# Ledger of designs, part 1: VHH binders against HTH-type transcriptional repressor CarH (carH)

Scores and structures below are computed, not measured.

Target 1, 299 residues: HTH-type transcriptional repressor CarH (carH), of Myxococcus xanthus (q50900)
Amino acid sequence: MAERTYRINIAAELAGVRVELIRAWERRYGVLTPRRTPAGYRAYTDRDVAVLKQLKRLTDEGVAISEAAKLLPQLMEGLEAEVAGRGASQDARPHAETWRESMLAATQAYDQPRVSDVLDEVLAALPPLKAFDEVLAPLLCDVGERWESGTLTVAQEHLVSQMVRARLVSLLHAAPLGRHRHGVLACFPEEEHEMGLLGAALRLRHLGVRVTLLGQRVPAEDLGRAVLALRPDFVGLSTVASRSAEDFEDTLTRLRQALPRGLPVWVGGAAARSHQAVCERLAVHVFQGEEDWDRLAGT
Below, numbering starts at 1 at the first letter of every chain, in headers, positions and changes, except where a header shows other numbers; antibody chains aren't numbered by Kabat.
F, E and O are the ipSAE of ESMFold2-Fast, ESMFold2 and OpenDDE, as the mean of both directions, binder to target and target to binder. V2 is 0.75 times the mean of E and O plus 0.25 times the DockQ between their complexes.
[cut] marks letters that were taken out.
Atom coordinates printed by the task and the answers are left out, and those that the model quotes come from them; centres of patches stay.

## First folded at step 4 (VHH)

Design s1 (from b02 with L59Y; framework vhh_brivekimig_d4)
Fold by ESMFold2-Fast, scan of step 4:
Structure s1 (fold): chain B 299 residues (1-299), chain A 121 residues (1-121)
Amino acid sequence: as target 1 above (299 residues)
Amino acid sequence: EVQLVESGGGVVQPGGSLRLSCAASGFTFSSYAMSWVRQAPGKGPEWVSSISGSGGSTYYADSVKGRFTISRDNSKNTLYLQMNSLRPEDTALYYCARDKYSWYRGGMDVSSQGTLVTVSS
């Protein structure tokens, strides 16, 4: 099981990056420290090639190399965790349930320091997208359901939701703004379920898309004015709360009319899927799954 | 790796009932929302129902609301769809799907197997 190494010309071919550019990135940004062969030549590992591929992806998406270099530790951690997870389908599964149970118990006890400690542990152990999918989003969903059933108080729900939201927003701001593609994301005007929208923002940011997150409670006319000023490539809307077909159609019609006719509008969330026929009539795309991320990112 | 195994399909008369099951393995079942998606002969996929990871939130397509009930047993890593008052238009291959919470529902990580439900007219 010996490590493979490559000369710069081979590393360049494998990564799809010109030799001159690799040398510039090494010299100016210190993103790689290639080993030296006994003969004194630079030797690039498979990990070095992976680093070059990630930098190429970010720069191709319009991220400046200096900013791409700052994102590299987070992206490499995510890549390593994904490779490990695909090779062994464990993905820290037992820990995900334990972390959620610990945070729920701490929330019931108003133990803010314990919630914070577990959040730190989760974010250290899992890449951001996995932390969201396996721990943070399921926890927020469970907490919301317990609040609705009366098992959890409003104060307990607010305590954990605000702490988790702060961490998710921090993860969004860890990356520079992309230049290739810009999306404006908002909830439906009276929608307060923000979790799905935050998840969408995280995925798009991970794909190098610039995201303007407007969040909850954005009236249709205000969204229209923002879009005219920002001129994004698309608008993404989240709607989760159950609605009648009539109420959904009325709301979506107002939103469609408030936005430029040629601008792509995407809607995600449970309520959008329940009323897919309405979306189709109004020329609005319904987010259906993983392949749609590439369409949104313009790749 | 992720595996979804569906069962419970069959032939039933209009007005009859069936219960579909989906046995999941290879991932932390309780962490993911799950969905049922169906595909009728010659048509595209249609989302039927979704359930949150805890089971506390359920969502239904207008065409099945009041007739179908989605549920899950996280201790057994199993998803269910109870189908009552079945109609000929419910005839389709039914797929179990794993959903992520990020803006996504309606079953893109679908089982390749599916289970056939035929409602005889």
Scores: ipSAE 0.400, ipTM 0.742, lowest interface PAE 2.6, mean pLDDT 82

Design s10 (from b02 with S102L; framework vhh_brivekimig_d4)
Fold by ESMFold2-Fast, scan of step 4:
Structure s10 (fold): chain B 299 residues (1-299), chain A 121 residues (1-121)
Amino acid sequence: as target 1 above (299 residues)
Amino acid sequence: EVQLVESGGGVVQPGGSLRLSCAASGFTFSSYAMSWVRQAPGKGPEWVSSISGSGGSTLYADSVKGRFTISRDNSKNTLYLQMNSLRPEDTALYYCARDKYLWYRGGMDVSSQGTLVTVSS
């Protein structure tokens, strides 16, 4: 597998060593030789982080850094032997699960700084789409289920959801704007679950699509007015909350009627799949798989 | 590499029952919602049921509600579909699928193997 790397600020957090101290240790004692990205930034491996942790442990125990640096080769032999014995394999799976468990525990403890720190680590270690798929989306699903079962409070759910949302919105603003294809994305009327829609927006941005994100609880009439003004190439709708077939059909019929004839309408989310036959009757596309991302992006 | 291997299909009379299994490997099973998708000859794929990564949430297509039950065992990386009160319309190749995104319950890696279920009188 490809080795994971971290920028200096994340390596500093993982090791519990401030950035300035890492630079001083590198400059004066030559204890690390971090890789460089093509852009020239320092890239720290898991081994580099382990080295920093050992140096911190020794200096915290009162060993001078010059002496700690001399002891490091022998101590790292023990760590490498442990890794070779498969006690601490470098798997992507353990990291994703560990990050999710750490954020869940921090959320239960109302430890906002810890949730923030782990979120920053995830986003520095993984590309945005992979961070969403392997860590953020599974975490939000778990949190939502625990809230529904009563094992998490509303306050705990809101704490982590708002922090994840802030990071996703930041990533969307950092993505380049597309110029040749335009989609308007909104949740169904009365739909409050927006994280899936944010994920869809992020992926479309990375595919070069200009996205106008309208978000939660958009009434059909308001969506119609926005579409007339914006003249998009398609509309993407998210529907998650459980609905009866009759309620779903009534809502989707109002949405279809509010939008120009011939404008492609796509729906995604749990409720869309539950009511696929209704979508087909109303000439609305249900997102079915990976190939549909290219269809939405016009690539 | 992601691998999904279905089993449990067969021939059954109307009103009968079957249990499908899907053995998953090559990814963190608990991180992904899983789905069952079916395709009858000459028709497009139809989503049947989904289950969240933890197993705490399930969803069903209107055509199978009350008859089918989806479940998972994360310790064994295995997905199940218990099918009761089977009808001739349930005849199809059944595929196990891994959902990738949260708009997802719309985005899937579908197994190419499938398991055939035939309901005939």
Scores: ipSAE 0.202, ipTM 0.569, lowest interface PAE 4.3, mean pLDDT 81

Design s11 (from b02 with S102M; framework vhh_brivekimig_d4)
Fold by ESMFold2-Fast, scan of step 4:
Structure s11 (fold): chain B 299 residues (1-299), chain A 121 residues (1-121)
Amino acid sequence: as target 1 above (299 residues)
Amino acid sequence: EVQLVESGGGVVQPGGSLRLSCAASGFTFSSYAMSWVRQAPGKGPEWVSSISGSGGSTLYADSVKGRFTISRDNSKNTLYLQMNSLRPEDTALYYCARDKYMWYRGGMDVSSQGTLVTVSS
């Protein structure tokens, strides 16, 4: 029987796994045995590409490659049995761009059931953090840009934002509270952009950090009182909306002074990056990247 | 694995221009906001500019506003930084970075080898 095959560079593109990693997985873990052409080159089938996609998914979810390799036969057999029973297409799940376009179109049409259905598909197909990064946050950004340009109304923006918010809050509440490290998260005073703070809270919960989420519209004095009662290991603040250096410094100074001396304060968001020098002068940490999650989690 | 490859750096006179490029692979490029970050000799990293996944919104550090323009071509998985009216203070290694929408675009989860920009008087 004729069967389509790909060389390693094409298999790498199709699976989203770099060539060097495919070679390492084959050599060290024997996860697949690609065919060889008469000339001796490796030939990867569609099934081999599917195997690579599953290994990538498992390792992206934090499973060590050696353990992923052991799980793979069971997962592939289950998938093959399910497909054989229904005659399904090669890939039944839409990719991130398709999901975002579908939800955007549904939002424009005020088709709340369709938005809900696509959100269910996304959350069933992707781990929570990947769903947030690849689909939900980009969708909210696109919606905000279209509202700003006049393509979407305030009502349409609110419709999708409320639905996404509800799902993110549900994901946060589904996880048990952490016990070993505690962070209090809030927006800057007057800051209305909460979705990034919710994303940060979700990430910290996945790292085992107990999160007290105070959200929007928390005055500096009230944050100070909450912190005295809760005694967290750190405070995380979100600031997104553009503001002058003077306004930013005034607000951050009031926040720093409302909080106990020696308590670590972390600030994230676009405005924090724009005013990094101010944060440094006030002994406030700016969230920069992946390494800072370990610092917040105490690892 | 996520890969970001910068190019376009070089030596330029004060007042000159350069265009940096960043070729991205290993992820859905259009799903992520992208940033340029620079590190001058003996200093810590400084965020320069960000662009949303769609390209519809851009942000700039005060030090480069009006002089630099960030753009992207999602069909080519490529990020650009057009640098005009360059100053000696712009001398740095420039990095392309992927944002994760952490704190709503506050976090960067990837850095790369960078490309060197030297503005010599």
Scores: ipSAE 0.296, ipTM 0.656, lowest interface PAE 3.5, mean pLDDT 81

Design s13 (from b02 with S102N; framework vhh_brivekimig_d4)
Fold by ESMFold2-Fast, scan of step 4:
Structure s13 (fold): chain B 299 residues (1-299), chain A 121 residues (1-121)
Amino acid sequence: as target 1 above (299 residues)
Amino acid sequence: EVQLVESGGGVVQPGGSLRLSCAASGFTFSSYAMSWVRQAPGKGPEWVSSISGSGGSTLYADSVKGRFTISRDNSKNTLYLQMNSLRPEDTALYYCARDKYNWYRGGMDVSSQGTLVTVSS
């Protein structure tokens, strides 16, 4: 049969109704017409089991079986609508959400092997950019918020962040090196939040851009020296931590002064958005949209 | 195939209230921060408010702080903006946006539809 079916003893167990009673209800009230196998055995569908459960409920509540049988067509119509609704909801549930919940639970339990297994499953199931955008970055944001609210410990936050970072770095090294354009990526001086920068590096590598990733805490003068040696087409900077407008302007001014005249400088991250006017005044591009990826890639 | 459909706009008197909704489809809603952006007649776009994917963090423009509340229902894939103590200067087309501003998300995808809010003077 295309549909899953059960023998009478299993249907009885699933519905909580004894076999003898099922046979009596069928014979005397016609409430069920179970299918027959070629060998002549009764084959009960999931719908048949649901019918048995409804009849049991009504008779347990004191409704006579003859009255319950009269109500059954209307009740089954409602049940079928409910089952269809549940199926649609379960089918609609995003796998990304399930993976994030699983990794969060494993993180809370300090279950490193489980976090590792789920990360491997995510990266096998999704393309790298989609894995980062839909699962890894949202997970890290959620973990950070829970840590700040006191729901997660520092150790739990570090556990998952370090494991995610290791996978992202591995993905970056696996991507082919581009030859058309070259970007140098670094965090702002004193900036420790690099996950957004790693995501940007991953996107640019997929666009065929060669990326030199300098990472966290790069002083302006050291960035300047690296840029003179590497001669990139642009510099991309990440800034996340909250700063005053004055401090932001002082830092960005030092960065602009350390870099060659006319070299395009791009800034992304929450702090850049908060200080867009400063970026504009210093002739620094703020990353704002999907169209900016093409500009960075030279397309 | 990202779809963002705004509703809830209308005409209200100064001091009145409106609740805007944005129905999202075509992406994992809980994975993205969401924003409201408005554009008044003859002016450029102005960012109004943002909410993180989990709903744990919110941010507001100074012009609306204390009057507007952003919220989301991830089970319904819906973003909300509760607007209280409305002023004539709040008159604008209001747009829902999937916020990819952070480097890893590539900026914002803004709905093309919008919903009109008019505060009568």
Scores: ipSAE 0.225, ipTM 0.627, lowest interface PAE 4.7, mean pLDDT 81

Design s14 (from b02 with S102A; framework vhh_brivekimig_d4)
Fold by ESMFold2-Fast, scan of step 4:
Structure s14 (fold): chain B 299 residues (1-299), chain A 121 residues (1-121)
Amino acid sequence: as target 1 above (299 residues)
Amino acid sequence: EVQLVESGGGVVQPGGSLRLSCAASGFTFSSYAMSWVRQAPGKGPEWVSSISGSGGSTLYADSVKGRFTISRDNSKNTLYLQMNSLRPEDTALYYCARDKYAWYRGGMDVSSQGTLVTVSS
């Protein structure tokens, strides 16, 4: 019955516009009047997301936001008429698929310059979060699967993984540090899969959260010492590699005990999903869905 | 905008089979892992199965291992769940979800609609 709505973080991702810019555009130009939930939170419709996309397109083309806002009613009428006419699916292959295929072929050929060129094209064409979600993370997942199936060697896997990792770290360093909310992010002890953690760090920085990234293989006691010094608002942990329920519970118990009892601890990744009951018993939050980003960001 | 439309639910006897479909639009389907999540009446959501963007890796909840098979057709932007040897305990609304790699397979955009599966005695 009711029209579908999105939280501000989801609207931001769908439109490719940072949450802080959406708030600024709303306050200064009145370009959006999002609905409010009974609890008072912003609710953005598909139409609101389309508005944000149009504003981004115009500002990316060099139009000042004040002028873009004035053009909006006229452009939205045109867009709504066009959307009504777009019943047909596009037959063209998605760019994301083509970029991933090109990088995989280049990796098999040990063509490092070609991998680099395609990575540059991706990062020029897509906003950082979209580049991560649609190209970089799926590529690394595909590479891991191809290595397991014997299609890629260890050397080929390392080559492309290191190149992608370097670009992700560069994107993280380019993002300004937030000032109002602070998270410490680390992998589980002995966890080497950091792609998901890097993606989480990038997402949280985009939401204005200050992130201290500790990375791979952080022992529980070392994490505890860092947290005492940094005094973050939360700790986020990544766990991907399969573990027995017994080993998982032992590790998570040590982590929980190493951290202040009142401090929120969040765990994400495939292994957290597989052991959700253990997480609940140890008063650890499992990252489940998009609304959890708002909870982490303090929205 | 992201749209996920489930279909294929219905009423089936214990031991029967059903195949669920999820038609996806508004995003690059092949780039995202996809999941099935179910919610039994009066219960919280339970993750059922996940499949990587390429379809090269799958994961299953212990309660459905050996009975359910997740698959996808990226050329049709469609996710499937083949359910065999159905039990009364499988009765639930089934939702498909787009699963993002940030905190690898930890974050899901779950469809609001769902499709009802009833396993009657």
Scores: ipSAE 0.536, ipTM 0.806, lowest interface PAE 1.9, mean pLDDT 82

Design s15 (from b02 with S102H; framework vhh_brivekimig_d4)
Fold by ESMFold2-Fast, scan of step 4:
Structure s15 (fold): chain B 299 residues (1-299), chain A 121 residues (1-121)
Amino acid sequence: as target 1 above (299 residues)
Amino acid sequence: EVQLVESGGGVVQPGGSLRLSCAASGFTFSSYAMSWVRQAPGKGPEWVSSISGSGGSTLYADSVKGRFTISRDNSKNTLYLQMNSLRPEDTALYYCARDKYHWYRGGMDVSSQGTLVTVSS
């Protein structure tokens, strides 16, 4: 019984309709009856997004919304056939490999509109966390490896990375703001790889954690000052770039000393796993798997 | 369904060598980074090594660096761990894991049966 659903902000972006118009259309004309999550948030289905796209098309053509709404029952038959064709068939949408391959080819050709179209298709087909896990994060990893091996240029890497980043930031803003548990997330002081941290922020927000995202290149002393002001339940740090054991220990020691003694500190990323013994010695948790999400969320 | 099947474990004397294999099925193997994780008796899981989808990048825990070598054969959907200069402390159940490209690498996100390595005289 897993029907894909989207938050109102994502439905608005997918359909090209302002959030305020979606609410007005729902309220005045009853064109949508979005489902509710157990937490009480509006949940828009693929069918709901298709309805919004059709209403936008009609209103863009000069049809008044009241007239477009009257046509909805007749339009629903066509939309049900379209949705059934996309959802009922396992082969109706591209596989994760096909989406990544299409975006890589488009990136090599500097075909920004094609990259955008495929990203929109992915986000229409998959819920946000699944889109990140199955397509966006693997794509960014593949792009990074191809750039390192010389099969992608810096410009090509930046093109696709910036487009993916923009979508991840939009998804993060659409996620619910948590109230009872708070995490501060940052990269190591000289770390520029932020996509993994954005993914972690997105997952924590969906688990109901309030996230303060500080991002790239946060000095230890500045992190310490922020933590004293915000008083979070934990700090999450990302470290990807390779470091010597000595440099890693020196940096982590400064970070640990800048933070309150009893505050849980979690570190994720490739460099953290390479220096797990140092993390353990400094009483810093290394993120190791799915069970750690519940520990961070306090569930 | 994602399936990972480990093999190649056994009993070996200190200083000996073993080669572990992990046969993967149910996903596009070449698109995913893979990891080896071990769990010693009475201890929690310890990440050992990771390899990128292409095989172009490898990472090792400090405790095994210089002794273990991770590799993969994408044409056979198989992950390997060559273990040299084995020590009693390497005694553990070894798991291979598919990396989900999150904020972390490795972990036990996919169920596997593991393969036992015992280093004893």
Scores: ipSAE 0.218, ipTM 0.574, lowest interface PAE 4.0, mean pLDDT 80

Design s16 (from b02 with S102G; framework vhh_brivekimig_d4)
Fold by ESMFold2-Fast, scan of step 4:
Structure s16 (fold): chain B 299 residues (1-299), chain A 121 residues (1-121)
Amino acid sequence: as target 1 above (299 residues)
Amino acid sequence: EVQLVESGGGVVQPGGSLRLSCAASGFTFSSYAMSWVRQAPGKGPEWVSSISGSGGSTLYADSVKGRFTISRDNSKNTLYLQMNSLRPEDTALYYCARDKYGWYRGGMDVSSQGTLVTVSS
């Protein structure tokens, strides 16, 4: 038959996967069964190359190869569509997007078992930080926006939000207790949006930081008392809800005064960036980007 | 690897308009909020605007509110900033950034390239 095949070196080049990695995936996970040429060499088809491209995409996204291999039946269904789509759009929908859509549909149908099943699939497939960044946090954001626009009811929003929150708390407690540094994390007083703070806690735990999470609605004086007892290396605060510059400055001044002088205070969230000049004036650090994780972790 | 490539900068008269674009690759674009950040000569970085992954929520710095519009096309993995009524103080190197939900809109992967906008008569 006139089917094109490639030697492993060419298949590696076409797929963007090292030859050694292709051999390891085949040997350890059985992800490919390459054909043999009459000369005895392994021959990779266009279909095999497409499988390698999908496995590379998933592993580059942080999916463990063992989990990526388990997804092969669904990848093979998509592979036939991809081969049929030759010369048309080659845009395959990301798995993260598909999982979010599945959970949204299940939420609209009040199908709690389906939401649970998809959450379990996500957490089996992705490392905790990738699961949070690419699926759980975007899902919660989308759900919140749909609730505000009237597309989702309060009951639907609560159903999925509580299930996701339970999973995030579980992930946080599964991380080993760090010994690098100790941070106390809380929301601004009156702040109810805690998912961003949970994400920050998860990231810091993975960086080896011990985290005491106080959560939402912590008054300044209560935070001050906790800090005196715990003696952390820093305090991290989350502020998301929109505030006037005056209200923000008054609240942050009270927080700064409740905490020991010279203790580093970090603030993250949309409201902090809207009022960055106030934070700077009060000697409070604003979380700006990836570099600040190392500063918080003391590395 | 995450790649963010800005374009659309240039020289424009006060009161003019420019549209910036940021082509994203190496990650699931629809999963991340995106931001524009600028750095004027002799000043520190200033956050300009953010948009949620779905595009359903937008935020703007007070200095640009009503003049700039952030948008995204998830089918093209592209972020946009429409800049109207430009002022000399808008002169800066403009960067796009990928945000993370953990300290959402404050945890950014900022592009190293930037695109220069000069507002001068």
Scores: ipSAE 0.422, ipTM 0.735, lowest interface PAE 2.1, mean pLDDT 82

Design s17 (from b02 with G106S; framework vhh_brivekimig_d4)
Fold by ESMFold2-Fast, scan of step 4:
Structure s17 (fold): chain B 299 residues (1-299), chain A 121 residues (1-121)
Amino acid sequence: as target 1 above (299 residues)
Amino acid sequence: EVQLVESGGGVVQPGGSLRLSCAASGFTFSSYAMSWVRQAPGKGPEWVSSISGSGGSTLYADSVKGRFTISRDNSKNTLYLQMNSLRPEDTALYYCARDKYSWYRSGMDVSSQGTLVTVSS
C-alpha cells in the first residue's frame, strides 16, 4: 500500500502546530521537504508529522527554533529506532480518529465546507478501500448512533451522509467495471441502510468484478426479474436493520425462491450475522471475513 | 502488528458466570466494531456478539440474548463479554475478533489465541 500523506491543515492538527508556523519553519529553516501531489499541493508523511511534533516539543521547552532545527538529524536517528521498535499508532492519536472527530465537529456546526475539505483530504491521503474501512464507514456508524441517542439532529445526519455517499458513488464510477465475473448487489426488501452495500460494491470492482448495484428496498420479485435479465454469477444482499427470526426467515425464503436455485446468494450486514442458522438452512452464504472476497470474486 | 489477547476463561458449573476480556493493540481500536466468536469442540465457528466502535450499538446471537453482555473501554483498548446463566452448550473456545464497520467482518486480520470456557456439571 502507498505511504499515507496529509495536507498541511491535517498535518498541523496532528502535530499541534499552526499552519502559518509550519510554513515559516519550512521556508526559513528547511526542516521539511514535503512531497507534492500531482495537483501541486504539499503532502506530509508520518515522518514529516513526527518531525513537526519534535520541533514543537523543543520550542515548547524553550529551545529556539533555529537550535531545534540543528538537532533534528540526531533526534531523527533516535526516532527511527523507536518507530522500528513499536507499533505505529500505539501512543499517538491515530489519523483516522482525528479526521472522524474533525468531521463530527464540523457537522455539529453545520460547516459543510469543512466537512467537504476533510473528505477530500481523506480520499487524497488513503487508497479508496482503506478510506472506506478506516474513516468513512466508522464515521457513518458514529453519526447514526449519535442521531439515535439524540446527540445529532436528523439534518446533521443527512448532511454528512449525503456528502459521504456522493464521494463513494464518484469512486464507484471511477473504478473499472470488470468483465470476467458479474454480481448483482441489493439491499433486503424494506432495507434503507445502503452504505455497507456501497463499500462491498467498491471492493468487488477493485477485484475486477462487474457490479450491478440496485440499492435500497428491492422487492424479492423485482430482484428475480433483474437476475433473469442480467444472468449474474452471484447475488449479494445487505441487511442491517434488526428483525425478528420469523420475519428474517420469511423474507430470506421469499428471496431464495425468487432466484434460480443454483445461483449463489451471499448476505452481509449486522442482521445476517444475527441469523446465521437461518441462512445455512436456506443455502445462503453469510459474509464472514477477508477470504470471502476471493470466493465472491471467483478466486 | 495487530494483537488481541483474551483472558477470563475457566471451568464453571451450569448457572455460573464468567467475564472475558480482550486487550487490543496495533490498530486504532475505536475505528473498529469488535466481536466475540466461539468454536465448540467438533463444530464450526459461531458468532456470539458484536459492538460498534463507539459502543453505542450492540448485537447478540439469539442463543445468548439476555444472558451475555458485550462492552468496551476505548480508553483502555479493551473488549469485554459478561457471561451469566452459563449452560453446557456454551462450552467453547472464545475468540475476540476485529470487525469492519462495512458489509463484512475482518476475522482474518487478527492473531487471537482464544480463551477456553468449560461449563460442566
Scores: ipSAE 0.023, ipTM 0.460, lowest interface PAE 5.2, mean pLDDT 80

Design s18 (from b02 with G106E; framework vhh_brivekimig_d4)
Fold by ESMFold2-Fast, scan of step 4:
Structure s18 (fold): chain B 299 residues (1-299), chain A 121 residues (1-121)
Amino acid sequence: as target 1 above (299 residues)
Amino acid sequence: EVQLVESGGGVVQPGGSLRLSCAASGFTFSSYAMSWVRQAPGKGPEWVSSISGSGGSTLYADSVKGRFTISRDNSKNTLYLQMNSLRPEDTALYYCARDKYSWYREGMDVSSQGTLVTVSS
C-alpha cells in the first residue's frame, strides 16, 4: 500500500486526542473527512493524523477549536509538504524486527518497564491488526521457540506472554462492536494455543462482527450448550497442537455432532491445515485467506 | 507492495528430487510465517507446509511428511521447499504464500506466478 490508514483508537493515540473529541471535531467543524472501511469504520490517513496533531497543538496553545479549524486551510500547504515527505519518501515498512529484538532483550533482563515502553511505542505506531501481525504474534512465537530450545526460562516466557496478552485483550475490548452478525470463537478441546484465535477475534471485530470469545480448552459438549444459548451465525475454532489423523478426525466429528447441523463451522490453525481433507469430509470450512473474512463477516 | 516469486519447478522422474525457492520482497520477511500451497489441474488448492518466522517451527501435510523439507533464509528473504521421493500425485503448480501469525493464511492471492512441478511416469 502507498498510504497507511489507522482506526480511530490508533489515530487518537498517535495524535494525543481523545476519541470522543475527534468525533466531535469531525461532526461540528468538518476538519476531517476520514475514509470508510468496507465494514463502515473510519479509516484515518497519515494526513488525518497530522491534522489532528495540528489541532491539538493549537488548542493546547489556547486557540479555540473553532478558530483552529479555520486556520487549517492556511496551514495546509506546510502540512501537505510534511505529509508528502512522510508518504512519498518514508520507508513504509515498520521497524518490527527492532521492536521485537528490544522486547526480547528486555525480557531476558527481566526489565518489565522496558517491555511495557516498547509495547506502548508499537501500539502508538501501528494499527491494531498490523501491530498483531508484524510484532506481537511474531514475538510470542519467537519466545515460545526460545523457551522450547532452552534459551529462555519459563519465568521469562510468562513475563512477556502475560504482558502481550493483556494488550491484545485491551485491543479487542477497544474494537468497534458489531451489529448484524455474531460469531462464537473457541479453541479445540485441550488446545492451549490461543494466539491465532485472538488474531481472528481482532480481525472480525474490526470487520463489524460481534464476537463471543470462549478461549482455550472448550469441551465439545460445553461449546454445544453455549451455541444453543447464544444462537450465533457461525462458530470459529482454532487448532494448533499436532495430532494424529485419527485423533483429529475423532475430535472434529464430536465437535460437528455437538453443533446444529446447519450452522457454519470454520476451523483455522496449523492442525486444521494438516488435516484439510478430514475437515472437508465433515462439512467444516478451513480458513484459507482474505476472501474468507468477507464470508465470515457476511459482506 | 508485497511480491512473491517462485522458481525451481521442472519435470522429474518418480523418486527424483527438486528444490523450490520463493524470493520475497515488500515486507519484513522475518515477521511472517510462510507456507507452500499446491494446486493440481482441476483440483482445489492443498496446503503442503508452513514455517514460522524464526524458522524454529515447521509443519507438514500428512501426504508429504518425511519426503519434503521446508526452510528459510531470513538474511536473503527466501523460502525453500526441498522435495524428495517425488510421486506422480505431487504434480501441481506450487505457490508461495505469506501467513501472518493468526488464524489465516495470506499471500495466496498475492502470488499469481507459481512454479510447475511435473512428475513424469
Scores: ipSAE 0.071, ipTM 0.513, lowest interface PAE 5.8, mean pLDDT 80

